VHH binders against Uncharacterized isomerase mll1393. Designs and how they scored, part 1

All scores and structures are predictions.

Target 1, 302 residues: Uncharacterized isomerase mll1393, of Mesorhizobium japonicum (q98kn6)
Amino acid sequence: MQTRNYLLYDVFTTERLAGNPLAVVLDCKGLDTIAMQAIAREFNLSETVFVLPPDNPKHKNRIRIFTPDYEMPFAGHPTVGSAIALAELAGESGAGIFVLEENIGPVRCAVSRHDGAAFAEFDLAKLPEPLQLEADPQAIGAALGLAPHEIGFENHRVAFWSAGVPYVTIPVANLEAAGRIRLDNQAWSELAPRKSEWAFASPYVYCRETVNHESAFHVRMIVPGTPSYEDPATGSAAAAFAGAIMHFDAPTDGISQLWIEQGLEMGRPSRIRLELTVQGGKLASARIGGHAVKVADGKLFI
Positions, changes and structure headers below are counted from each chain's first letter, unless a header gives other numbers; antibody chains are not in Kabat numbers.
ipSAE, averaged over its two directions, is called F for ESMFold2-Fast, E for ESMFold2 and O for OpenDDE. V2 adds 0.75 times the mean of E and O to 0.25 times the DockQ between the complexes of E and O.
[cut] stands for letters that were removed.
Atom coordinates printed by the task and the answers are left out, and those that the model quotes come from them; centres of patches stay.

## First folded at step 4 (VHH)

Design p11 (from g2a with S56K; framework vhh_gocatamig_d2)
Fold by ESMFold2-Fast, scan of step 4:
Structure p11 (fold): chain B 302 residues (1-302), chain A 124 residues (1-124)
Amino acid sequence: as target 1 above (302 residues)
Amino acid sequence: EVQLVESGGGLVQPGGSLTLSCAASGFTFSRYALAWYRQAPGKKRELVAGISYSGKTVYMDSVKGRFTISRDNAKNSVYLQMNSLRAEDTAVYYCAAQPLYGSRWYDTSQYDYWGQGTLVTVSS
């Protein structure tokens, strides 16, 4: 019999019982992949993190990230949540820069305080790239239960972007339209590009109207499946969405920071900060950031 | 509108061979995963073999090395070549189609479309 300490955090929020929940299992040296996968399934959260000693002693830790069904090479809310959790555990929550080793590679994280709360951000390892979308935009809208006039605003159009994980970015007319979305999984499967051999790319629905006046965009992200699942806050999708922002909004040279609100329709209000560094009209670098707050701690008996 | 039609079933002696075919219509065949299931009297329907949109395959342990699944997107058809047939292979064989929903080959509820089945009897 062994024990492992774990922490529960809500990520992309300053308020408990909001944001995207994350389990962080500590001191995982000696756990094999099968055990980690089984523990992630037991927590049954979108992702669970396992903290390991770093391979490079100059780095903070290695982390491994698991859904209930498989291991991920990288994910945004696990990275933000783990950075804050590890900084708080070490008494370093005031300020710090460190590297988390993930399967995708080393991820540079900065932990600080913002508006009196713990905040972490990480540099995107891959900048957003446009991908070919063969599907008719009106058919994409219909698969969400929306009429043609409800798809698009200003110059924004349906597009397909990836910053490591591909997303179909879908502008909708207003907050009311965003609230009425229902994914037709059968229709989506006939139209959507693939994310992998075993999965279709997820719709990332956004509009300019927001519930919180400090937000630049209101978004929803739905994972296709039977049943489909709505994610409360999706850092990888915000990273891909930086491509749509660059393409349609063309922000001026310099550093821009904007807040994206997500998860409101499913009762898990969340906010993600996207930072864009633009040079000569092109995206030079970007960061994803957010808050996280500890909800609970405990022990696993294995 | 949507149809999956199986053919090629019949009576065969132990050690013999059969080829099952399933012709599909009414959906974009090349985007779907296809599978062969079988059901013997009084038993649950079980996965025999599956093939993804890109041609990756999965097989039930008891048929590995004996059965081969293949697809022909130009003909909207999926095939099951059955060699070295045994009495325990006797069943009604169904073809099924689903869009890719993760890796859940074994969950019969994931399949959008099913054929009516074709009977395979292995006896002397």
Scores: ipSAE 0.084, ipTM 0.511, lowest interface PAE 6.0, mean pLDDT 89

Design p4 (from g2a with L100F; framework vhh_gocatamig_d2)
Fold by ESMFold2-Fast, scan of step 4:
Structure p4 (fold): chain B 302 residues (1-302), chain A 124 residues (1-124)
Amino acid sequence: as target 1 above (302 residues)
Amino acid sequence: EVQLVESGGGLVQPGGSLTLSCAASGFTFSRYALAWYRQAPGKKRELVAGISYSGSTVYMDSVKGRFTISRDNAKNSVYLQMNSLRAEDTAVYYCAAQPFYGSRWYDTSQYDYWGQGTLVTVSS
């Protein structure tokens, strides 16, 4: 029998029992992939992080990210949450810049205090790029339980984007339409592009109407499956969504920051900050950021 | 209408061979993972073999090396070639289809569609 310490954080929130929960398992040198997958399934959270020594000694750590069913190359809330957790564990809560090695590659993180709370942001390793979507947009909308007139607003259209993890970005008319979404998993499986050999791409539903006046967009992200489940806050989807923003909104040159609200319909209010650096009408760089707060700590007997 | 129709079951002697076929209709076959499950009287349904949309396979330990699963997307069919049959292989064999969402081969609730089953009896 061995033991491992773990931390439980709520990510993309300043308040406990909100945001996207994250388990961070510490000192994972010596755990194999099978053990990590089993532990992730035991926690049964959207993602669980395993902290390992870095391959490059100048980096902070390597992390591996698992859903209950498979390992991910990258995820946003695990990156933000891990950066804050590791900085706080090291007594560096006030400030720090470091690199987390992830399967997608090295991810540069900055930890600070924003509005009196721990905040982390990371540079996107991959900028969003468009992917081909073969499915009829109306059929995609019907798979969410929405009528054709409820899909789209302004010039926004259904699209498929990836900044390392692909998402079907689906504009809906308003908050009421967003609130009525129910994924027909069987219909989705007939239409949706693949995310990997193991999974279909998830719908990322967004609208301009928001609950909080400081938010630029209201979003929902539903992971297909049997059963499907709703994710409270999805940084990798916000990263992909930067592509849709660039394409449809064409923000002016300079640095813009916008807040995305998520998780309200499933009782886990969350906020993600997307920062866009635009040069010559093109996205030069982008960052995902957010708050995180520690909820619990404990030990695994494995 | 969605249908999975099994065929090829029957009586065979120990050490014999049998090929099960499952013909699918009413859904986009190439986008689904297909599996063969079996159920003996008084027991739960158990996974025998699975094949993903991309052709990756999984087998229960007791049939590895004896059974081979394959698919033909042009014919909307999945096959189970059973060799070196044993009395313990006696069961109703079911064809099942699911979207492939990772390692959930062993969870019967993950399967959207099921056939009616075909009986395989291994007896002298």
Scores: ipSAE 0.230, ipTM 0.636, lowest interface PAE 4.3, mean pLDDT 90

Design p8 (from g2a with Y53S S54G; framework vhh_gocatamig_d2)
Fold by ESMFold2-Fast, scan of step 4:
Structure p8 (fold): chain B 302 residues (1-302), chain A 124 residues (1-124)
Amino acid sequence: as target 1 above (302 residues)
Amino acid sequence: EVQLVESGGGLVQPGGSLTLSCAASGFTFSRYALAWYRQAPGKKRELVAGISSGGSTVYMDSVKGRFTISRDNAKNSVYLQMNSLRAEDTAVYYCAAQPLYGSRWYDTSQYDYWGQGTLVTVSS
C-alpha cells in the first residue's frame, strides 16, 4: 500500500470553481503507466498530471499528462497549472524560469505575478499553420445552428489552423450568436476535416464582442461526439487561433499580448493570454499563458 | 436516418469462434471510425475493439490476440472475428458508428449511432 499527495488547481482563472480543473499528483517515481492511467480515470478531469524527477538535473521536473483514456505528449492547461503548482510548492511564487520535461520534449516555462496573482506562460513548440478546409463555410455554420448572416465579422472568415492540434476557427457576428450555437454532430461529421484517424476537428467559435472589457475575443470550443461536450479553456486552440489572428488582423511588428475569454456559457469563466512576437509581418514566436489557483490538496491511498 | 444492424451472435462452446457483422446506413460510412462494445449483465458497456477510418485498430487487453476487427467500406460493414472464446466474453455486443473523440473512448448509455445489440453466449 502507498500514499501520494495531490493538488487540485483551477487553471486559466484567478477564481476557484472556474477555469479548467487540473489534478497534479506529486512524487510519482515508482508509479507505473497502468496506475497513472487508472488514477486519471478516477479523477475524470480533462487531464491529470503526474510529477516525476527530471531526466536532466538542470530541469525542474518531468511531467506526464493523461486524459481519462490515454496519455498525451503535451497539453496547455496542464503545463500552466503544473508550472504554478510546482513554483508554489518550492516557495517560488514570485518569478522564475524553468523547464518541464514532457513527452513532446522540454517545455520552457516562466512563472511570475500578473495583477497580483500567480501566472505562468510557455513557448509554443509549433507555430500555427494553415490547413485546407474543403467544406462550405455556410454548411459549417448551419451545423452549429447559425444562419449565414451570423457567420463572420469584419474580414474574418471560417478557416482551419493547427499548432499541433487542428481547429476549425469560426468567426460569429456577436455574443448573442456565440451563445446560441448548438453542434449538430451528424452534420459536423459529414463536413468537418479530420483531427486524427479517430476524430474530426473541433469547432472554435469566436467573436469580437466580449463580456470582459479586457478581452480581445470571446470564444467557445466544442468537442464533437455523441454526446458532444464543451471545454472551459483550450490552450491548444488558442495557439491555433494565433494563425487566424495573424492572417485576418495582421498585427504590427513587435510583441502583442491579448486575452481570450472562454467557458462563460458553461459556468467556468476562463482567461487565456496569447502573446505574439511578429517580425517582418510574420509570426516569429508565440506564448500561451494564464493564471491558476489552488482549490484543494489531499492524499491518494495508492 | 442512421441505422446500425448487428448479426452473428449466438451460443458457442468455450474455445469456439464466432464472427459478428454490423451493417450501416444513413451516413458516409468511410468517414467514420467504428467500434464494438459489449455489456455483460450487471456491468457497464465497455470498448472491445475499434477501427479508424484509415484502418488502424485498438483492442481491449483481454481480447488482444483473440479478436480481430475489420471493415469493408464497399459493403458499409464492420466485423468482429472472435476466436478462443471464454465464458467471460458472454455479453450483448454493440456496434457503434461515431467519430471517436481522439483516442478517448466514452462509455455512455445514450448514443445516436448505436445498433440494437447481438447476444453472444459462451457456455458448455
Scores: ipSAE 0.368, ipTM 0.661, lowest interface PAE 2.7, mean pLDDT 88

Design q1 (from g7 with R102S; framework vhh_8fcz_2)
Fold by ESMFold2-Fast, scan of step 4:
Structure q1 (fold): chain B 302 residues (1-302), chain A 122 residues (1-122)
Amino acid sequence: as target 1 above (302 residues)
Amino acid sequence: QVQLVESGGGLVQPGGSLRLSCAASGFTFSRYDMNWVRQPPGKGLEWVSGISWSGGSTTYADSVEGRFTIIRDNDKKMVYLQMTSLKTEDTAVYYCTTGPYSSYLWGDSDYEGQGTQVTVSS
């Protein structure tokens, strides 16, 4: 019988018991895929990370990311959370730059302090790309329990974007409309594009009106299913959403940073920072960043 | 006065080596991550390498990985880039900058140096 240490972090937050929780299992050399999947199922969190030695000795670590049901090639909150966890474990909580080897490839991470708290960010390996969406925007709104006049604001319209994981980006009129959404899973499955053979793309609902004045957007992300589930903070969706921002807002050349608030309606307030680097009116690069805070540490008897 | 001063550039043949130096003054150097970025002739800026404030973590662009090494000396307020197996494609003006994973086009940079020219030719 072996024991393995693990850490529990709340990601995309400076406050414990907020954000998106993440389990980070340490020293996973010799642990096979079946065991990793079983451990992720046991934690039953949106994602669990397994830390392995890097293939390239100049890199910090290799990580593998599992949902309770399958392994992912990449995910945002695991990357931010793991970067902060590994920097803190190494005594680098003030600042650090390193590479995490993920199944998608090497991911460059920067750990620093922002507003006096541990902060990590990474460059997107894939920039957002538009996808075809055939569904009537009013029908999409009805599947969320909203009236036609509650869908859209300014020039923003329902769209479909992917930066590795596809999301239906849905502008809603205001905070009140965002607060009232309720996904009709059956109606959604009739309208929504597929994410994979077994799953439909998730709605990413957003509006300009925010609870926190420093936020540029207020968002909610609902995972379709039986039952449907709300995610407190979704880095991959923020990455896809960069496409909608570029298309509808057309930010000027240079570097812009914006905060996205999420998870408030489910009692897990979270904040994701999106950075856009625009050159000649085109997105040249983007990064996702956020805070994370350690909640617990322990041992697995595995 | 805050300043970053690069040196150590020059003309070198393919396969050769150079060591670039960056001297920092006017700020608390030991609290800042440092980066090397470069601008090849007629091209945009590209990020080359980064090092944490403590020196415990380093990262490299894929094009230079295994060939370049970034080092810092907090007591001397210096950051270095050791370059080996140089290629003609490494020809550029090299700058040192502050900030987490960044070139000054791609990330937060509080301070930027004046640059040092590296020319790799046969």
Scores: ipSAE 0.000, ipTM 0.118, lowest interface PAE 20.6, mean pLDDT 85

Design q19 (from g7 with R102E W106F; framework vhh_8fcz_2)
Fold by ESMFold2-Fast, scan of step 4:
Structure q19 (fold): chain B 302 residues (1-302), chain A 122 residues (1-122)
Amino acid sequence: as target 1 above (302 residues)
Amino acid sequence: QVQLVESGGGLVQPGGSLRLSCAASGFTFSRYDMNWVRQPPGKGLEWVSGISWSGGSTTYADSVEGRFTIIRDNDKKMVYLQMTSLKTEDTAVYYCTTGPYESYLFGDSDYEGQGTQVTVSS
């Protein structure tokens, strides 16, 4: 009977039963694409990772990332979670740098300990770019169940950004407003831009008021659909959101690190660290990072 | 409220043809992807075909590829499924749904109409 070990990690958290859950299936050499997709569907998590030997022996591993429905070329929480899982399996301690081969190409990961917990970060392959948004901001707010005065704060306005995956970034007045959002999927589908031929862009709702005093922003990300669902921590959205931060906040030259809290309203408190390197008033590079903690291990009979 | 009304089903012999229709209302039809899904007797839902919001892209399950054609008319708010070379295995209740193709069927089932029965029998 062929069996494969798997690990279950909660990503973007130091606490178990929080963050964004990730299944990491080990030793996947000889497992075909159809089997990987079926296993990802069985786990029924946002994403499942399959660990393979690297093509370049100087790299750590190759990973393949699957949603229940399709394979992804890259995703943030699978990259952070896999980097930590693989470093822990190797018995590594302290700072370490290695490359994970993903379908998008090699991804440079740095694994360290931060505040006594395992931490990983990776460089963004694509910096955020602004996209055109045709929809009326008031109508977008109404699709979230909010009044016009609850949309926006300071100079922040509804915008559309992509760092590989596009998101409609929606500033809301405060935590109370963020807590009351409920996506009307039909209304959203009438207004929202496309992220692909087959899907609408997701709303990424943010405010300056936070639950954790160390956070720079409080956010929620809802995937439209029937039914819609809320994601507990979305690295690709944080990457796109870097564009909104650059545009509206215009951070000074140098390195800025900020924590983004997400998932609190759905009972999966999560934290993503966004690092911005600004040179001459422009974003030169950016990183997504976070913690991850092992929740379980087991065996698949396949 | 989103409404989808399927029609065009019936009894047909193997090798025959049928054209199913779905009339949509309650949403801006031209902005939504449309799908056909089916439920054979005693089995779960099976996705059959999808068409993008513009009609520019179509996709099909392997079991119907080359035999079925999905078409939409945004002016009339209609989606059609042209079925040819029908097999006994195509016997099912057919439903049209809104949303992206190959999404979670358990979620999309809430947006199905009453369905239209197709029976392929000698």
Scores: ipSAE 0.000, ipTM 0.327, lowest interface PAE 11.5, mean pLDDT 87

Design q2 (from g7 with R102E; framework vhh_8fcz_2)
Fold by ESMFold2-Fast, scan of step 4:
Structure q2 (fold): chain B 302 residues (1-302), chain A 122 residues (1-122)
Amino acid sequence: as target 1 above (302 residues)
Amino acid sequence: QVQLVESGGGLVQPGGSLRLSCAASGFTFSRYDMNWVRQPPGKGLEWVSGISWSGGSTTYADSVEGRFTIIRDNDKKMVYLQMTSLKTEDTAVYYCTTGPYESYLWGDSDYEGQGTQVTVSS
């Protein structure tokens, strides 16, 4: 039998046992897709990363990202967590700029320290694009267990956005409404758009009212399935959500940084930083960032 | 082609100061993040500091925070690194490089300059 070293990180948090947990499997040259999928199922975390040699030798690594059920083209917490893990393994005090090759394309990461904690951010490989949503917004809300008057706030409306992974962005009236969400998977599958041949786009629920005064938005993200599950912190969804922010809030030219709180209802408080660079009223670039802390390390017997 | 020309390095005593400069041409400078990276003797590249395209956001490696300051002048197409309280471990060749903005350019030698040598010794 072979062994593979792995690391466990909690991502989008400065505190262990919070944030979104990530398994990072090292030295994965020689593992095929079937083996990677089986290992991701074994960890049973929202996502598991497999570190491979880069295709371009000037890049840091290639990474592949798997849920227990499928491979993703891109995900935010695996990118932030992997960047911090790889920088720490290299012994650079958590500091560096490098490129991670992902299925969506090359992703540039910057690793630094903020307030004494490891922090990473990455530039979006794809800026958010609007997609067609045919479903009645109130039917979308009903599939989450919400009444029509609880859907929307200000000028915000249900929309469909992708920055590599598509999400249905759903504004809700307040924290109380956000707290009462439950996904009816059957109803959702009848009206939600697809993200692949085998999967439906996930709802990303947000409101302006927050628990933490430093947060601009409070969010929840639920992955449809049998059973459905709630993700504690979703960088790819925050990336797509930048499209909704641009469309509905129209931030002024320059740089805007905002914190998004997530995972509070499911007991894994998390924070994601979204940076928007706006030029001429249009989104020119965007970054997702956050903290991560190492929780454990070990060996897989494969 | 992208041209990046670093200058300002030299020999200094521990505790001294230097200001590095990077002159950029061949791309729309005001639309790209800029970085300083360094290569100590016998070691790989190490990121030092970054500045966003507008100058509104700066980041620093833990080893240099509080000692180095990154600045840009978009009208002159210049990036600067002001270095204070220099230590022997700051000895390296320093490079400026374009960050990705709409494209991922870091790690490609075509986007790195020739470098400027900083030596800190007693």
Scores: ipSAE 0.000, ipTM 0.123, lowest interface PAE 18.8, mean pLDDT 84

Design q3 (from g7 with R102D Y104S; framework vhh_8fcz_2)
Fold by ESMFold2-Fast, scan of step 4:
Structure q3 (fold): chain B 302 residues (1-302), chain A 122 residues (1-122)
Amino acid sequence: as target 1 above (302 residues)
Amino acid sequence: QVQLVESGGGLVQPGGSLRLSCAASGFTFSRYDMNWVRQPPGKGLEWVSGISWSGGSTTYADSVEGRFTIIRDNDKKMVYLQMTSLKTEDTAVYYCTTGPYDSSLWGDSDYEGQGTQVTVSS
């Protein structure tokens, strides 16, 4: 019987049974693509990571990322979770910088401790780009079950941004409004821009009022579908949202770090750190970061 | 109706070059990221390369980086994949798809048409 070790981490959290879960399968040299896809389907998590030797010996590892249905070039919580998992396996203490080879290319990761817990962050390969949104903001709000006066706060307005994955960023008045959203998938599909041939762009709902006073924003991300479902922590959406922050808040030159809370309404409280480096009023670079905690380890009999 | 029509495949020797084309219709092409994916014989789908809606950003799988180049022409509603230094391992049916060029949420896909076959053999 052949066996492979795996780890289960909760990502974007310091607390087990919160955040976005991630399976990390170790020592995957010799597994073919069909086997990796089948294992990812078995775990049935949003993503599963397979760890391979690096092609460049100066890099830490190669990783491959699979949903239950297909392989991905890159994903945020798998990158954060894998960086922490691999650093912990190596017995590395304190700050470390290394490269994970992903299908998108090399991803530079920094592992450190923040608030006494393991923390990892990575540089965005792509900065947020604005996209054209044709839909009426009131219709967008109605598709979420909200009244017109519940959409927007301050100067923030509905917008459409992509840092690789497009999101409709939707400011809502307060926590009460955020807590009451219910996506009407039929209404959404009639007005929302497409993410792909098979999917519509997801709403990323945010407000300034937060549950945790250390958070800059409270957010929810709903994946449209039949049925729709809520994601507990979405790094790609936080990356796109950096565009909305730059546009509406216009942070001052220098480095700004802010925490985004997500997943509270679905019982998986999560925190994503967004770092913005602003030069001459423009976004020069950005990083996504977060904590991760090991939940379990085990063996696959394959 | 969204349609994506791939062309440009063929038989080529190792070290050779091919240029694949994808003609898009039925949607606002300039608003969508585009990808190339491939299916080698007896294997599952493998993502190859992506390009943002504007053409300003590109991504590549490690297996093809430095050898393949993805390009788009929004006026002609075309995506291209320029392939150089082809290896036997590049043998596959190649499909173009809509979808985020660098995505944590790249969706399940039903491909329009039958793709274009690339065979790299000596």
Scores: ipSAE 0.000, ipTM 0.123, lowest interface PAE 20.6, mean pLDDT 85

Design q4 (from g7 with T97A R102S; framework vhh_8fcz_2)
Fold by ESMFold2-Fast, scan of step 4:
Structure q4 (fold): chain B 302 residues (1-302), chain A 122 residues (1-122)
Amino acid sequence: as target 1 above (302 residues)
Amino acid sequence: QVQLVESGGGLVQPGGSLRLSCAASGFTFSRYDMNWVRQPPGKGLEWVSGISWSGGSTTYADSVEGRFTIIRDNDKKMVYLQMTSLKTEDTAVYYCATGPYSSYLWGDSDYEGQGTQVTVSS
């Protein structure tokens, strides 16, 4: 007899049926963890968000984030999508700064308009750190189906970075090379660093040539497995990639904003904005941001 | 051969303390973020705490913040969970798991071992 309203948003996009999809369940006071987990399984999206009253009345809301199987302490596209959804629901079209209480703690989000569309961004809790990579870069390229001359551009080289989630960052020569990538999961599993006992670090493939002239980089992120799967827009990978940008491009002191395009090869074009604040040649802070657009709304009978 | 072996669980009164240990082998421990997760009786898996590969950053679920502390010793290949002010709601089987710290992709992480039972009862 209980009902809950929900919203479906596509995140990291201004266009419906693109980006990374997100379910946002509203008014979740009184739902227990078991019910939230079951609802997340029912939606069967990478993440589902449950909106709760904030513990601190000065904060916007508390949110809880669930995969179909687990509760997450934090995730990027749920944070961006939830900030926009809640601002739009409240009629706050010029809304400013919100705090969303997540399991990792309070997350500061800025909601604004960019190019006439709703936009949200959040501060990274962890800045990117380099990790040890022992694999031969040519072998890494071969596992993606690429020849040695197709790996790298300018001074960029294969590297391994984490801003909470580790990624093998792989520069490729151009869009044509990026488009031909096919992960050989067996070969990858023999070369790649692990991120857990059951999983290998994902390749994050990038190039300077882009489809959208406003993008600084074109990227693809493939999760290894049987079967492997391609993610349309990966905030955690963009955060790790900030490390590669700092290391190879060495941006000047000040604030740099750059757009990363992702998901085009899999039919879910997406855009993530990475903001770098550089002080004394070092990364002082970083932000992940993007657009989101409402796709649908409805009611859960639960 | 990758192995995680949890220990340190037991029966404790509300308000008590326990320290859980996890011994890791078969992989380069210092390259992986580590987590503690728990499964209460008849419920799903719940993330509790995480620590970065270097030990420089930690994070906690709201339900345990201020009561639990996660630490690691890379030389000994150990991760620990110091639990204080235990509540009946903390009763669960506790597992250590590799996986992303401050994770954007928790669902890609898994655990190994039999876990260690913590029972908080009067």
Scores: ipSAE 0.000, ipTM 0.141, lowest interface PAE 18.5, mean pLDDT 85

